# VHH binders against Uncharacterized protein AF_1724: the designs that were tried, part 34

Target 1, 305 residues: Uncharacterized protein AF_1724, of Archaeoglobus fulgidus (o28550)
Amino acid sequence: MEEKFRNCILGLAVGDALGMPVEGLSIENIRQLYGEVRDFLPSPYGDLNAGEWTDDTEQMVVLAESILETVYFDPENFAERLKRWFLETNSRRIGPSSTKAISNLMRGVHWTRAGVFSDTCGAAMRVAPIGLVYHFSLNLVERYAEISARVTHTGTAAIGGAVAVAVAIACNVLDFSDEEMLEEVLRRVEAYDNLLAEKIRYANEISDRDVEYAVEKLGNSISSLDVVPMAFYSYFAGKDFEESLIKAVNAGGDADSIAAICGAIKGAKGFAIPERWLEGLKDREFLEELATKLYELHMRIVKLT
Below, E stands for the ipSAE of ESMFold2; O stands for the ipSAE of OpenDDE; V2 stands for 0.75 times the mean of E and O plus 0.25 times the DockQ between their complexes.

## First folded at step 21 (VHH; framework vhh_nb_b201)

Design y4 (from x5 with E101T; at its last look DockQ between E and O 0.93; V2 from the best seeds 0.86)
Fold by OpenDDE, look of step 21:
Structure y4 (fold): chain B 305 residues (1-305), chain A 119 residues (1-119)
Amino acid sequence: as target 1 above (305 residues)
Amino acid sequence: QVQLQESGGGLVQAGGSLRLSCAASGYISDSDAMGWYRQAPGKEREFVAAITSGGDTYYADSVKGRFTISRDNAKNTVYLQMNSLKPEDTAVYYCAAMYTTGYEYTEYWGQGTQVTVSS
């Protein structure tokens, strides 16, 4: 179980870092520039080095640290930490919805009203710690995923996306089969967004198709309606961690988020991360320690219940 | 566009105090937050302190309890009171203003003011 925590957190970061260089590119452009991306590359904008991760991982860390402080999820604490993170960070790769929400928070708007009506994937990409720590109750995972999403995003697909990813991670930690995991994810996501649920189902159905087909059918924009299904496609289409992430990264578009989510879900399943990616990953030791702390927290909570 | 002008920097002995000021050409009340950052030689720029438009204050762990950030909306000025200064506080201090219009975020920066703390 601890290994799955580790693999989930590292997998998210690896996916983020792998996708970072090709974020915003089409599949065609990726092919022209790189052929197929299989390893870390520096940002074409010069702001990040190979192996460095973006706001996806950063926000995941913020959520994780919030949970570590409060034991049970506290949206007020999370909102405060988001503001602090925003002020402290030099990275401005933050999504527009999150930016607006954080702006509202900084202006004194309560977290219950600060979220913006958007379906972008900011909540889904960061939600992994919730799936990990609270996997002892899928209902709690769903509830916390929803609440955490609403701090910044209030679109049904954004919320559903966060629920989908968190529940998938929890199911994988609990050693559910892929079929069981998918059934659980779909059942819960349908309560929030039917279109998202259908697209996730379809993602599994087309898992034998190539990435071009998947992007054509599911999309690869910053919307949760695209990012989350593509992440699930990549998860199902790959036979191991590497293959899944390669598919996710080379899908282009919001590649860092697609790959981050895929990596988180695949890691939680227990697939090994290639050593070459781990060796090149920024702050690997920090992330490993974070995963350990989350695991310890989980164990503490379970003991108390 | 908002212009920021820092002042108040200088040379001070360890244990001494300085008060930095940042005068903004725009309305501070329209900003999301105002902040101070610093960059020492050979190091990356780092967060020092910030005050949000909502009135919340944040401090780096290294300056907590020693530095105080405040604002005067009428003067469109942000202040950083620095007490118990240490040699490791030596850096160029930059004022920053953060604005969000719609979904677009913009940062404005001052030119910086040198703070030198001698042993």
Scores: ipSAE 0.896, ipTM 0.960, lowest interface PAE 0.5, mean pLDDT 96
Fold by ESMFold2, look of step 21:
Structure y4 (fold): chain B 305 residues (1-305), chain A 119 residues (1-119)
Amino acid sequence: as target 1 above (305 residues)
Amino acid sequence: QVQLQESGGGLVQAGGSLRLSCAASGYISDSDAMGWYRQAPGKEREFVAAITSGGDTYYADSVKGRFTISRDNAKNTVYLQMNSLKPEDTAVYYCAAMYTTGYEYTEYWGQGTQVTVSS
């Protein structure tokens, strides 16, 4: 089980770092420039080196450290840590909805009102620690994913996207089949956003089609309505971690988020991450330690209950 | 457009104190936060302290308990009181102001002021 925690956290960071250099590019532009992205690349803007990740991984760490401190999810603590992170980070690859929500928090707006009406994927991209730690109860995973999303995002697809990702991770740690995991995800997501549930279902149905077809049908924008279904498509379409992540990153658009989410879900299932990607990953040891702490927290909670 | 001007830097012996000031041309009450950051030679710029418009203060672990950030909205100025200075505090210190209007986030930075702490 510890390995699944490790591969979920590392997989998220690997996906983030793989997608970082091609964020915003179309499939056609990626083909022209690289053919197919299969390895880490430096940012074309000079702000990040090969193997470095973005706000997806940073916010996942913020959420992880929050629950490591509070044991059970505390939205006030998470909101406080988001403010501190925003002030401390050197990265400015922070999504506009997260930025506005954190601005509200810094101006003194309580976390119950600070979230913005937006469906961007910032809540889904960071939610992995909730799916890992609380997998003993899918209802708790859903509840905590919803609350964690509301701190920054109040759009129904954003909340539903966070629920989808957290539940998928929890199911995969529990060794659900893909069919069982999808059923749990869809049942819970459709209560939040019917279109998102429909697109996740369709992502599975088209998993035998190529990435260009999937992007045409599902989209690759920063919206949870695009990113989350594309991450599920990539998860279903690849036979192993490597194949899924290559499909995710070469989708273009919000590639770092698509690949980060795909990597988290695939890693939670226990798929091995190619060693060449782990060797190049920034702060690998820190992320491994984080995963161990999350696993130990889970074990502590289970012992108490 | 907001202009930030730092003052108060200089040379000080270890254990001493300095007070940095940052005068702003725009209303600091309209900002999300005002902050101090520092950059030592060969290192990345790092967070030192911030004060939000909501009134919360934040400090890097390395300075907590020794540095105090404050603001005076009437003078449109932010301060950093630095006590018990150590040689590792030697850096150029920058004032920053952070504004969000709608979805537009903007950072303004001062020119920096040198703080040198001799051992």
Scores: ipSAE 0.776, ipTM 0.926, lowest interface PAE 1.1, mean pLDDT 94
ESMFold2 (binder alone), look of step 21: mean pLDDT 84; pTM 0.849

Design y5 (from x5 with E101Q; at its last look DockQ between E and O 0.94; V2 from the best seeds 0.86)
Fold by OpenDDE, look of step 21:
Structure y5 (fold): chain B 305 residues (1-305), chain A 119 residues (1-119)
Amino acid sequence: as target 1 above (305 residues)
Amino acid sequence: QVQLQESGGGLVQAGGSLRLSCAASGYISDSDAMGWYRQAPGKEREFVAAITSGGDTYYADSVKGRFTISRDNAKNTVYLQMNSLKPEDTAVYYCAAMYTQGYEYTEYWGQGTQVTVSS
């Protein structure tokens, strides 16, 4: 179980870092520039080095640290930490919805009203710690995923996306089969967004098709309606961690988020991360320690209940 | 566009105090937050302190208890009171203002003011 925590957190970061260089590119452009991306590359804008990760991983860390402080999820604490993180960071790769929500928070708007009516994937990409720590109750995972999403995003697909990813991670940690995991994810996501649920189902159905077909059918924009299904496609289409992430990264578009989510879910399943990616990953030791702390927190909570 | 002008920097002995000022050409009440950052030679720019339009204040761990950020909306000025200064506080200090209009986010930066703390 601890290894799955580790692989989930590292997998998210690896996916983020792998996708970072090709974020915003089409599949065609990726092919023209790189052929196929299989390893870390520096940002074409010069702001990040190979192996460095973006706001996806940063926000995941913020959520994780919030949970570590409060034991049970506290949206007020999470909101405060988001403001602090935003002020401290030099990274401006933050999504527009998250930025607006954080702006509202900084202006004194309560977290219950600060969220933006948007379906972008900011909540889904960061939610992994909730699926990990609280997997002892899928209902709690769902509830916390929803609440954490609403701090910044109030669109049904944004919330559903966070629920989908968190529940998938929890199911994988609980050793559910892929079929069981998908059934659980779909059942819960349908309560929030039917279109998202259908697209996730379809993602599994077309897992034998190539990435071009998947992007054509599911999309690869910053919307949770695209990012989350593409992440699930990549998860199902790959036979191991490496193959899944390569598919996710080379899908283009919001590639860092697609790959981050895929990496988190695949890691939680227990697939090994290639050593070459771990060796090149920024702050690997920090992330490993973070995963350990989350695991220890989980164990503490379970012991108390 | 908002222009920021820092002042108050200089040379001070360890244990001494300085008060930095940042005058903004625009209304700071319209900003999301105002902040101070610093960059020492050979190091990356780092967060020092910030104050949000909602009135919340944040401090880097290294300056907590020693520095105080405040604002005067009437003067469109943000201040950084620096007490118990240490040599490691030596840096160029930059004022920053964060604005969000709709979904557009913009940061404005001052040119910086040198703070040197001698041992």
Scores: ipSAE 0.902, ipTM 0.963, lowest interface PAE 0.5, mean pLDDT 96
Fold by ESMFold2, look of step 21:
Structure y5 (fold): chain B 305 residues (1-305), chain A 119 residues (1-119)
Amino acid sequence: as target 1 above (305 residues)
Amino acid sequence: QVQLQESGGGLVQAGGSLRLSCAASGYISDSDAMGWYRQAPGKEREFVAAITSGGDTYYADSVKGRFTISRDNAKNTVYLQMNSLKPEDTAVYYCAAMYTQGYEYTEYWGQGTQVTVSS
């Protein structure tokens, strides 16, 4: 089980770092500039080196550290840590919805009112620690994922996307089959956003089609309605971690979020991460220790209950 | 367009104190936060302290208990009181102001002021 925690956290960071250099590019632009992305590349804007990750991984760390401090999810603590993170980070690849919500928090707006009505994927991309720590109860995973999303996002697809990702991770830690995991995800997501659930279902149905087809049908914008289904498509379409991540990154658009989410879900199932990606990943040891701490927290909770 | 002007830097012996000031051309009461950051040669710029418009203050672990951030909205100025200075505090210190209007986020930075702490 500890390996699944490790590969979920590292897989998220690997996906983020793989997608970082091609954020905002179309499939054709990626092909012209790089061919097919299969390894870490430096940012074309000079802001990040190969193997460095973005706010996807940073916000996941913020959520993880909040849970490590409070044991159970506490949205007030998470909101406080988001403010501190925003002030401390040198990375400025932060989505506009998260930025506005954190601005509200910094101006003194309570976390119950600070979130913005937006469907961007910022809540889904960071939610992995909730799926890992609380996997002993899918209902708790769902509830905590929803609340964690509401701190910054109140759009139904944003909330449903966070639920989808957290539940998928929890199911994979519990060794559900892909069919069982998808069934649990869809039943819960339908309560938040029907279109999102339909697109996740369709992502599975088209998993035998190539990435260009999937992007045409599902989209690759920063919306949770695009990112989350594309991450599920990539998860289903790849036979192992490497193949899924290459499909996710080369989707373009919000590639770092698509690949981060795909990497988290694939890693939670226990797929091995190629060593060459782990060797090149910034702060690998820190992320491994974070995963170990989350696993130890989970074990402490279940032994005391 | 907000302009920030730092002052108060200089050379000081270890254990000494300095007070940095940052005068702003725009209203600091309209900002999300005002902050101080520093960069030593060969290192990345790092967070030092911030004060939010909601009234919260934040400090890097390395300066907590030694540095105090404050602001004076009437003078449109933010301050950093730096006590018990160590050679490791040697850096260029930058004032920053963070504004959000709608979904547009903007950061303004000063030109920096050198703080040098000798043994």
Scores: ipSAE 0.764, ipTM 0.923, lowest interface PAE 1.1, mean pLDDT 94
ESMFold2 (binder alone), look of step 21: mean pLDDT 84; pTM 0.850

Design y6 (from x2 with E101Q; at its last look DockQ between E and O 0.96; V2 from the best seeds 0.87)
Fold by OpenDDE, look of step 21:
Structure y6 (fold): chain B 305 residues (1-305), chain A 119 residues (1-119)
Amino acid sequence: as target 1 above (305 residues)
Amino acid sequence: QVQLQESGGGLVQAGGSLRLSCAASGYISDSDAMAWYRQAPGKEREFVAAITSGGDTYYADSVKGRFTISRDNAKNTVYLQMNSLKPEDTAVYYCAAMYTQGYTYTEYWGQGTQVTVSS
């Protein structure tokens, strides 16, 4: 179980870092520039080095640290930490919805009203700690995923996306089969967004198709309606961690988020991360320690219940 | 566009105090937050302190208890009171203003003011 925590957190970061260089590119552009991306590359804008991760991982860390402080999820604490993180960071790769929500928070708007009506994937990409720590109750995972999403995003697909990813991670930690995991994810996501649920279902159905077909059918924009299904496609289409992430990264578009989510879910399943990616990953030791702390927190909570 | 002008920097002995000012050409009350950052030679720019339009204040751990950020909306000025200064506080200090219009986020930066703390 601890290994799955580790693999989930590292997998998310690895996916983020792998996708970072090709974020915003089409599949065709990726092919023209790189052929196929299989390893870390520096940002074409010069702001990040190979192996460095973006706001996806940063926000995940913020959520994780919030949970570590409060034991049970506290949206007020999370909102406060988001403001602090935003002010402290030099990275401005933050999505527009999250930025607006954080702006509202900074202006003194309560977290219950600060979220913006958007379906972008900011909530889904960061939600992994909730799926990990609270996997002892899928209902709690769903509830916390929803609440955490609403701090910044209030679109049904955004919320559903966060629920989908968190529940998938929790199911994988609980050693559910892929079929069981998918059934649980779909059942819960349908309560929020039917279109998202259908697209996730379809993602599994087309898992034998190539990435071009998947992007054509599911999309690869910053919307949760695209990112989350593509992440699930990549998860199902790959036979191991490496293959899944390569598919996710080379899908282009919001590649860092697609790959981050895929990496988190695949890692939680227990697939090994290639050593070459771990060796090149920024702050690997920090992330490993974070995963350990989350695991210890989980164990502490379970003992108290 | 908002212009920021820092002042108040200089040379001070360890244990001394300085007060930095940042005058903005625009209304700071319309900003999300005003902040101070600093960059020492050979180091990355780092967060020092911030004050949000909602009135919340944040400090880096390294300056907490020693520095105080404040604002005067009527003067469109943000201040950084620096007490108990240490040599490691030596840096160029930058003022920043954060604005969000709709979904467009913009940061404005001053040119910085040098703070040197001698041992």
Scores: ipSAE 0.901, ipTM 0.962, lowest interface PAE 0.4, mean pLDDT 96
Fold by ESMFold2, look of step 21:
Structure y6 (fold): chain B 305 residues (1-305), chain A 119 residues (1-119)
Amino acid sequence: as target 1 above (305 residues)
Amino acid sequence: QVQLQESGGGLVQAGGSLRLSCAASGYISDSDAMAWYRQAPGKEREFVAAITSGGDTYYADSVKGRFTISRDNAKNTVYLQMNSLKPEDTAVYYCAAMYTQGYTYTEYWGQGTQVTVSS
């Protein structure tokens, strides 16, 4: 089980770092520049080196450290840590909805009102620690994922996307089959956003089609309505971690989020991460320690219940 | 455009105190936060302290208990009181102002003021 925690956290960071250099590019632009992205690349803007990750991984760490402090999810603690992170980070790749929500928090707006009505994927991309730590109760995973999303995002697809990703991770840690996991995800997501649920179902149905077809049908914008279904498509379409991540990254658009989410879900299933990607990943040892701490926290919680 | 002007830097003996000021041309009450950062030679810029418009204050671990950030909205000025200074505090100190308008986030930076702490 500990390995699944490790591969979920590392897989998220690997996906983020793989997608980082091609964020915002179309499939055609990626093809022209690289053919097919298969390894870490430096940012074309000079801001990040190969193997460095973005706010997807940073916000996941913020959520993880909040839970490590409070044991159970506390949205006030998470909101406080988001403000501190925003002030301290050197990151220049923070999404506009997260930025606006954090601005509201800094201006004194309570976390119950600070979130913005937006469907961007910032809540889904960071939610992995909730799926890992609380996997002993899918209902708790769902409730905590929803609340964690509302701190920054109130759009129904943003909330549903966070629920989808957290539940998928929890199911995979519990060794659900892909069919069983999808059933749990769809049942819960439907209550938040029916279109999102339909697109996740369709992502599975078209898993035998190529990435260009999937992007045409599902989209690759920063919206949770695009990112989350594309991450599920990539998860189902690849036979192993490497194949899934290559499909996710080469989808383009919000590639770092698509690949980060895909990597988290695939890693939670226990798929091995190619060693070449782990060797090139920034702060690998820190992320491994974080995963260990989350696993130890889970074990402590289940002893108390 | 918001202009920020730091002042109050200088040379001080270890254990001494300095008070930095940052005067702003725009209303600091309209900002998300006002903050101080510092950069020593050969190092990356690092966070020192911030005060948010909601009234929260934040400090880097290395300065906690020794530095105090404050603001005077009427004077459009933010301050950094630095006590018990150490040679490790030697750096150029920068004032920053953070604003969000709609979904547009903007940072304004001063040109910096040198603080040198001698043993």
Scores: ipSAE 0.783, ipTM 0.928, lowest interface PAE 1.1, mean pLDDT 94
ESMFold2 (binder alone), look of step 21: mean pLDDT 87; pTM 0.880

## First folded at step 22 (VHH; framework vhh_nb_b201)

Design z1 (from x2 with Y105F; at its last fold request DockQ between E and O 0.94; V2 from the best seeds 0.86)
Fold by ESMFold2, look of step 22:
Structure z1 (fold): chain B 305 residues (1-305), chain A 119 residues (1-119)
Amino acid sequence: as target 1 above (305 residues)
Amino acid sequence: QVQLQESGGGLVQAGGSLRLSCAASGYISDSDAMAWYRQAPGKEREFVAAITSGGDTYYADSVKGRFTISRDNAKNTVYLQMNSLKPEDTAVYYCAAMYTEGYTFTEYWGQGTQVTVSS
């Protein structure tokens, strides 16, 4: 089980770093510039080196460290840590909805009101620690994912996307089949956003089609309505971690988020991450330690309950 | 456009104190936060302290308990009181002001003031 925690956290960071250089590019632009992205690349803008990740991984770390401090999810603690992170980070690759929500928090708006009515994927991309730590109760995973999303995002697809990803991770840690995991995800997501549930279902149905077809049908924008279904498509379409991540990153658009989410879900299933990607990953040891701490927290919680 | 001007830097012996000031041309009460950062030669800029318009204060672990950030809205000025200074605090200190309008985040930076702490 500890391996699944490790591969989920490392997989998220690997996906983020793989997609970082091509964020915002179309499939055609990626093909023209790179052919197919298969390895870490430096940012074309000079702000990040190969193997460095972005706010997807940074915010996942913020959520993880919040839970490590409070044991159970505390949205007030998470909101406080988001403000500190925003002030401390040198990166300005932060999504617009998260930026506005954190601005509200800094101006003294309580976390219950600071969230922005937006469907962007910032809540889904960071939620992995909730699916890992609380997998002993899918209902708790759903509840905590929803609350964690509301700190920054109040759109139904954004909240449903966070629920989808957290539940998928929890199911995969529990060794659900893909069919069982999809059933749990869809049942819960449709209560938040029916279109999102429909698109996740369709992502599975078209998993035998190529990535260009999937992007045409599902989209690749920063919306949770696009990113989350594309991440599920990539998860289902790849036979191993490497194939899924290559499909995810070469989808383009919000590629770092698509690949980060896909990497988290695939890693939670226990798929091995190619060593060449781990060798090049920024702060690998720190992320491994974070995963170990999350696993130890889970074990402590279940021992007490 | 917001202009920021730091002052109060200088040379001080270890264990000493300095008070930095940052005068702003725009209302600091309209900002999300006012902050201090520092950069030593050959190193990346690092966060030192911030005060948000909501009234919260934040400190890097390396300065917590020794530095205090405050603001005076009437003078449109933010301060950094630095006590128990160490040679490791030697850097150029920059004031920053952070604003968000809609979804647009904007940072304004001062020119910096040198702080040198001798052994």
Scores: ipSAE 0.804, ipTM 0.933, lowest interface PAE 1.0, mean pLDDT 94
Fold by OpenDDE, fold request of step 23:
Structure z1 (fold): chain B 305 residues (1-305), chain A 119 residues (1-119)
Amino acid sequence: as target 1 above (305 residues)
Amino acid sequence: QVQLQESGGGLVQAGGSLRLSCAASGYISDSDAMAWYRQAPGKEREFVAAITSGGDTYYADSVKGRFTISRDNAKNTVYLQMNSLKPEDTAVYYCAAMYTEGYTFTEYWGQGTQVTVSS
């Protein structure tokens, strides 16, 4: 179980870092520029080195640190930490919805009202710690995923996306089959957004098709309606961690988020991360320690229950 | 476009105090936050302190209890009172103003002011 925590957290970061260089590119552009991306590359803009990760991982860390402090998820604490993170970070790759929400928070708007009506994937990309720590209750996972999403995003697909990812991670940690996991995810996501649920289902159905077909059908924009299904496609389409992530990354568009989510879900399943990616990953030890702390927190909570 | 101008830096002995000022050409009341950062030679720029439009203040752990950020909206100026200065506080200090219009974030930076703390 601890290894799954580790692989989930590292998998998220690896996916983020792998996708970072090709974020915003089409599949055709990726092919033209790189052929196929299989390893870390520096940002074409010069702001990040190979192996470095973006706001996807950073916000995941913020969420992780928040729950480590409060034991049970506290949206007020999370909101405060988001503000602090926003001020402290040098990264400006922050999504527009999150940016606006954080702006609202900074202006004194309560977290219950600061979230913006948007379906962008900011909540889904960061939600992994919730799926991990609280997997002892899928209902709690869903609840916390929803609440955490609403701090910044209030679109039904954004919320549903966070729920989908968190529940998938929890199911994987609990050793559910892929079929069981998908059933649980779809059942819960349907309560928030039917279109998202349908697309996630479809992502599994087309898992035998190539990434070009998947992007054509599912999309690869910053919307949760695209990112989350594509992440699930990549998860199902790959036979191992490496293949899944390569598919996710080379999908283009919001590649860092697609790959981050895919990596988190795949890691939580227990798939090994290639050593070459781990060796090149920024702050690997920090992330490993973070995963350990999350696991310890989980164990503490379960013991008290 | 908002221009920021820092002042108040200089040489001070360890244990001494300085007060930095940052004058903005625009309304700081319209900003999400005003902040101070610093960059020492050979190091990356680091967060020092911030004050949000909502009135919340944030400090780096290294300066908590020693530095105080404040603002005067009428003067469009943000201040950093630095007490109990240490040699490790030596850096160029930059003022930043953060604005969000719609979904567009804009950050403005000053040119910086040198703070040198001698042992």
Scores: ipSAE 0.911, ipTM 0.966, lowest interface PAE 0.4, mean pLDDT 96
ESMFold2 (binder alone), look of step 22: mean pLDDT 86; pTM 0.876
OpenDDE, look of step 22: ipSAE 0.899; ipTM 0.961
ESMFold2, fold request of step 23: ipSAE 0.738, 0.754, 0.754; ipTM 0.910, 0.917, 0.918
ESMFold2 (binder alone), fold request of step 23: mean pLDDT 85, 86, 85; pTM 0.868, 0.867, 0.860
OpenDDE, fold request of step 23: ipSAE 0.908, 0.910; ipTM 0.966, 0.966

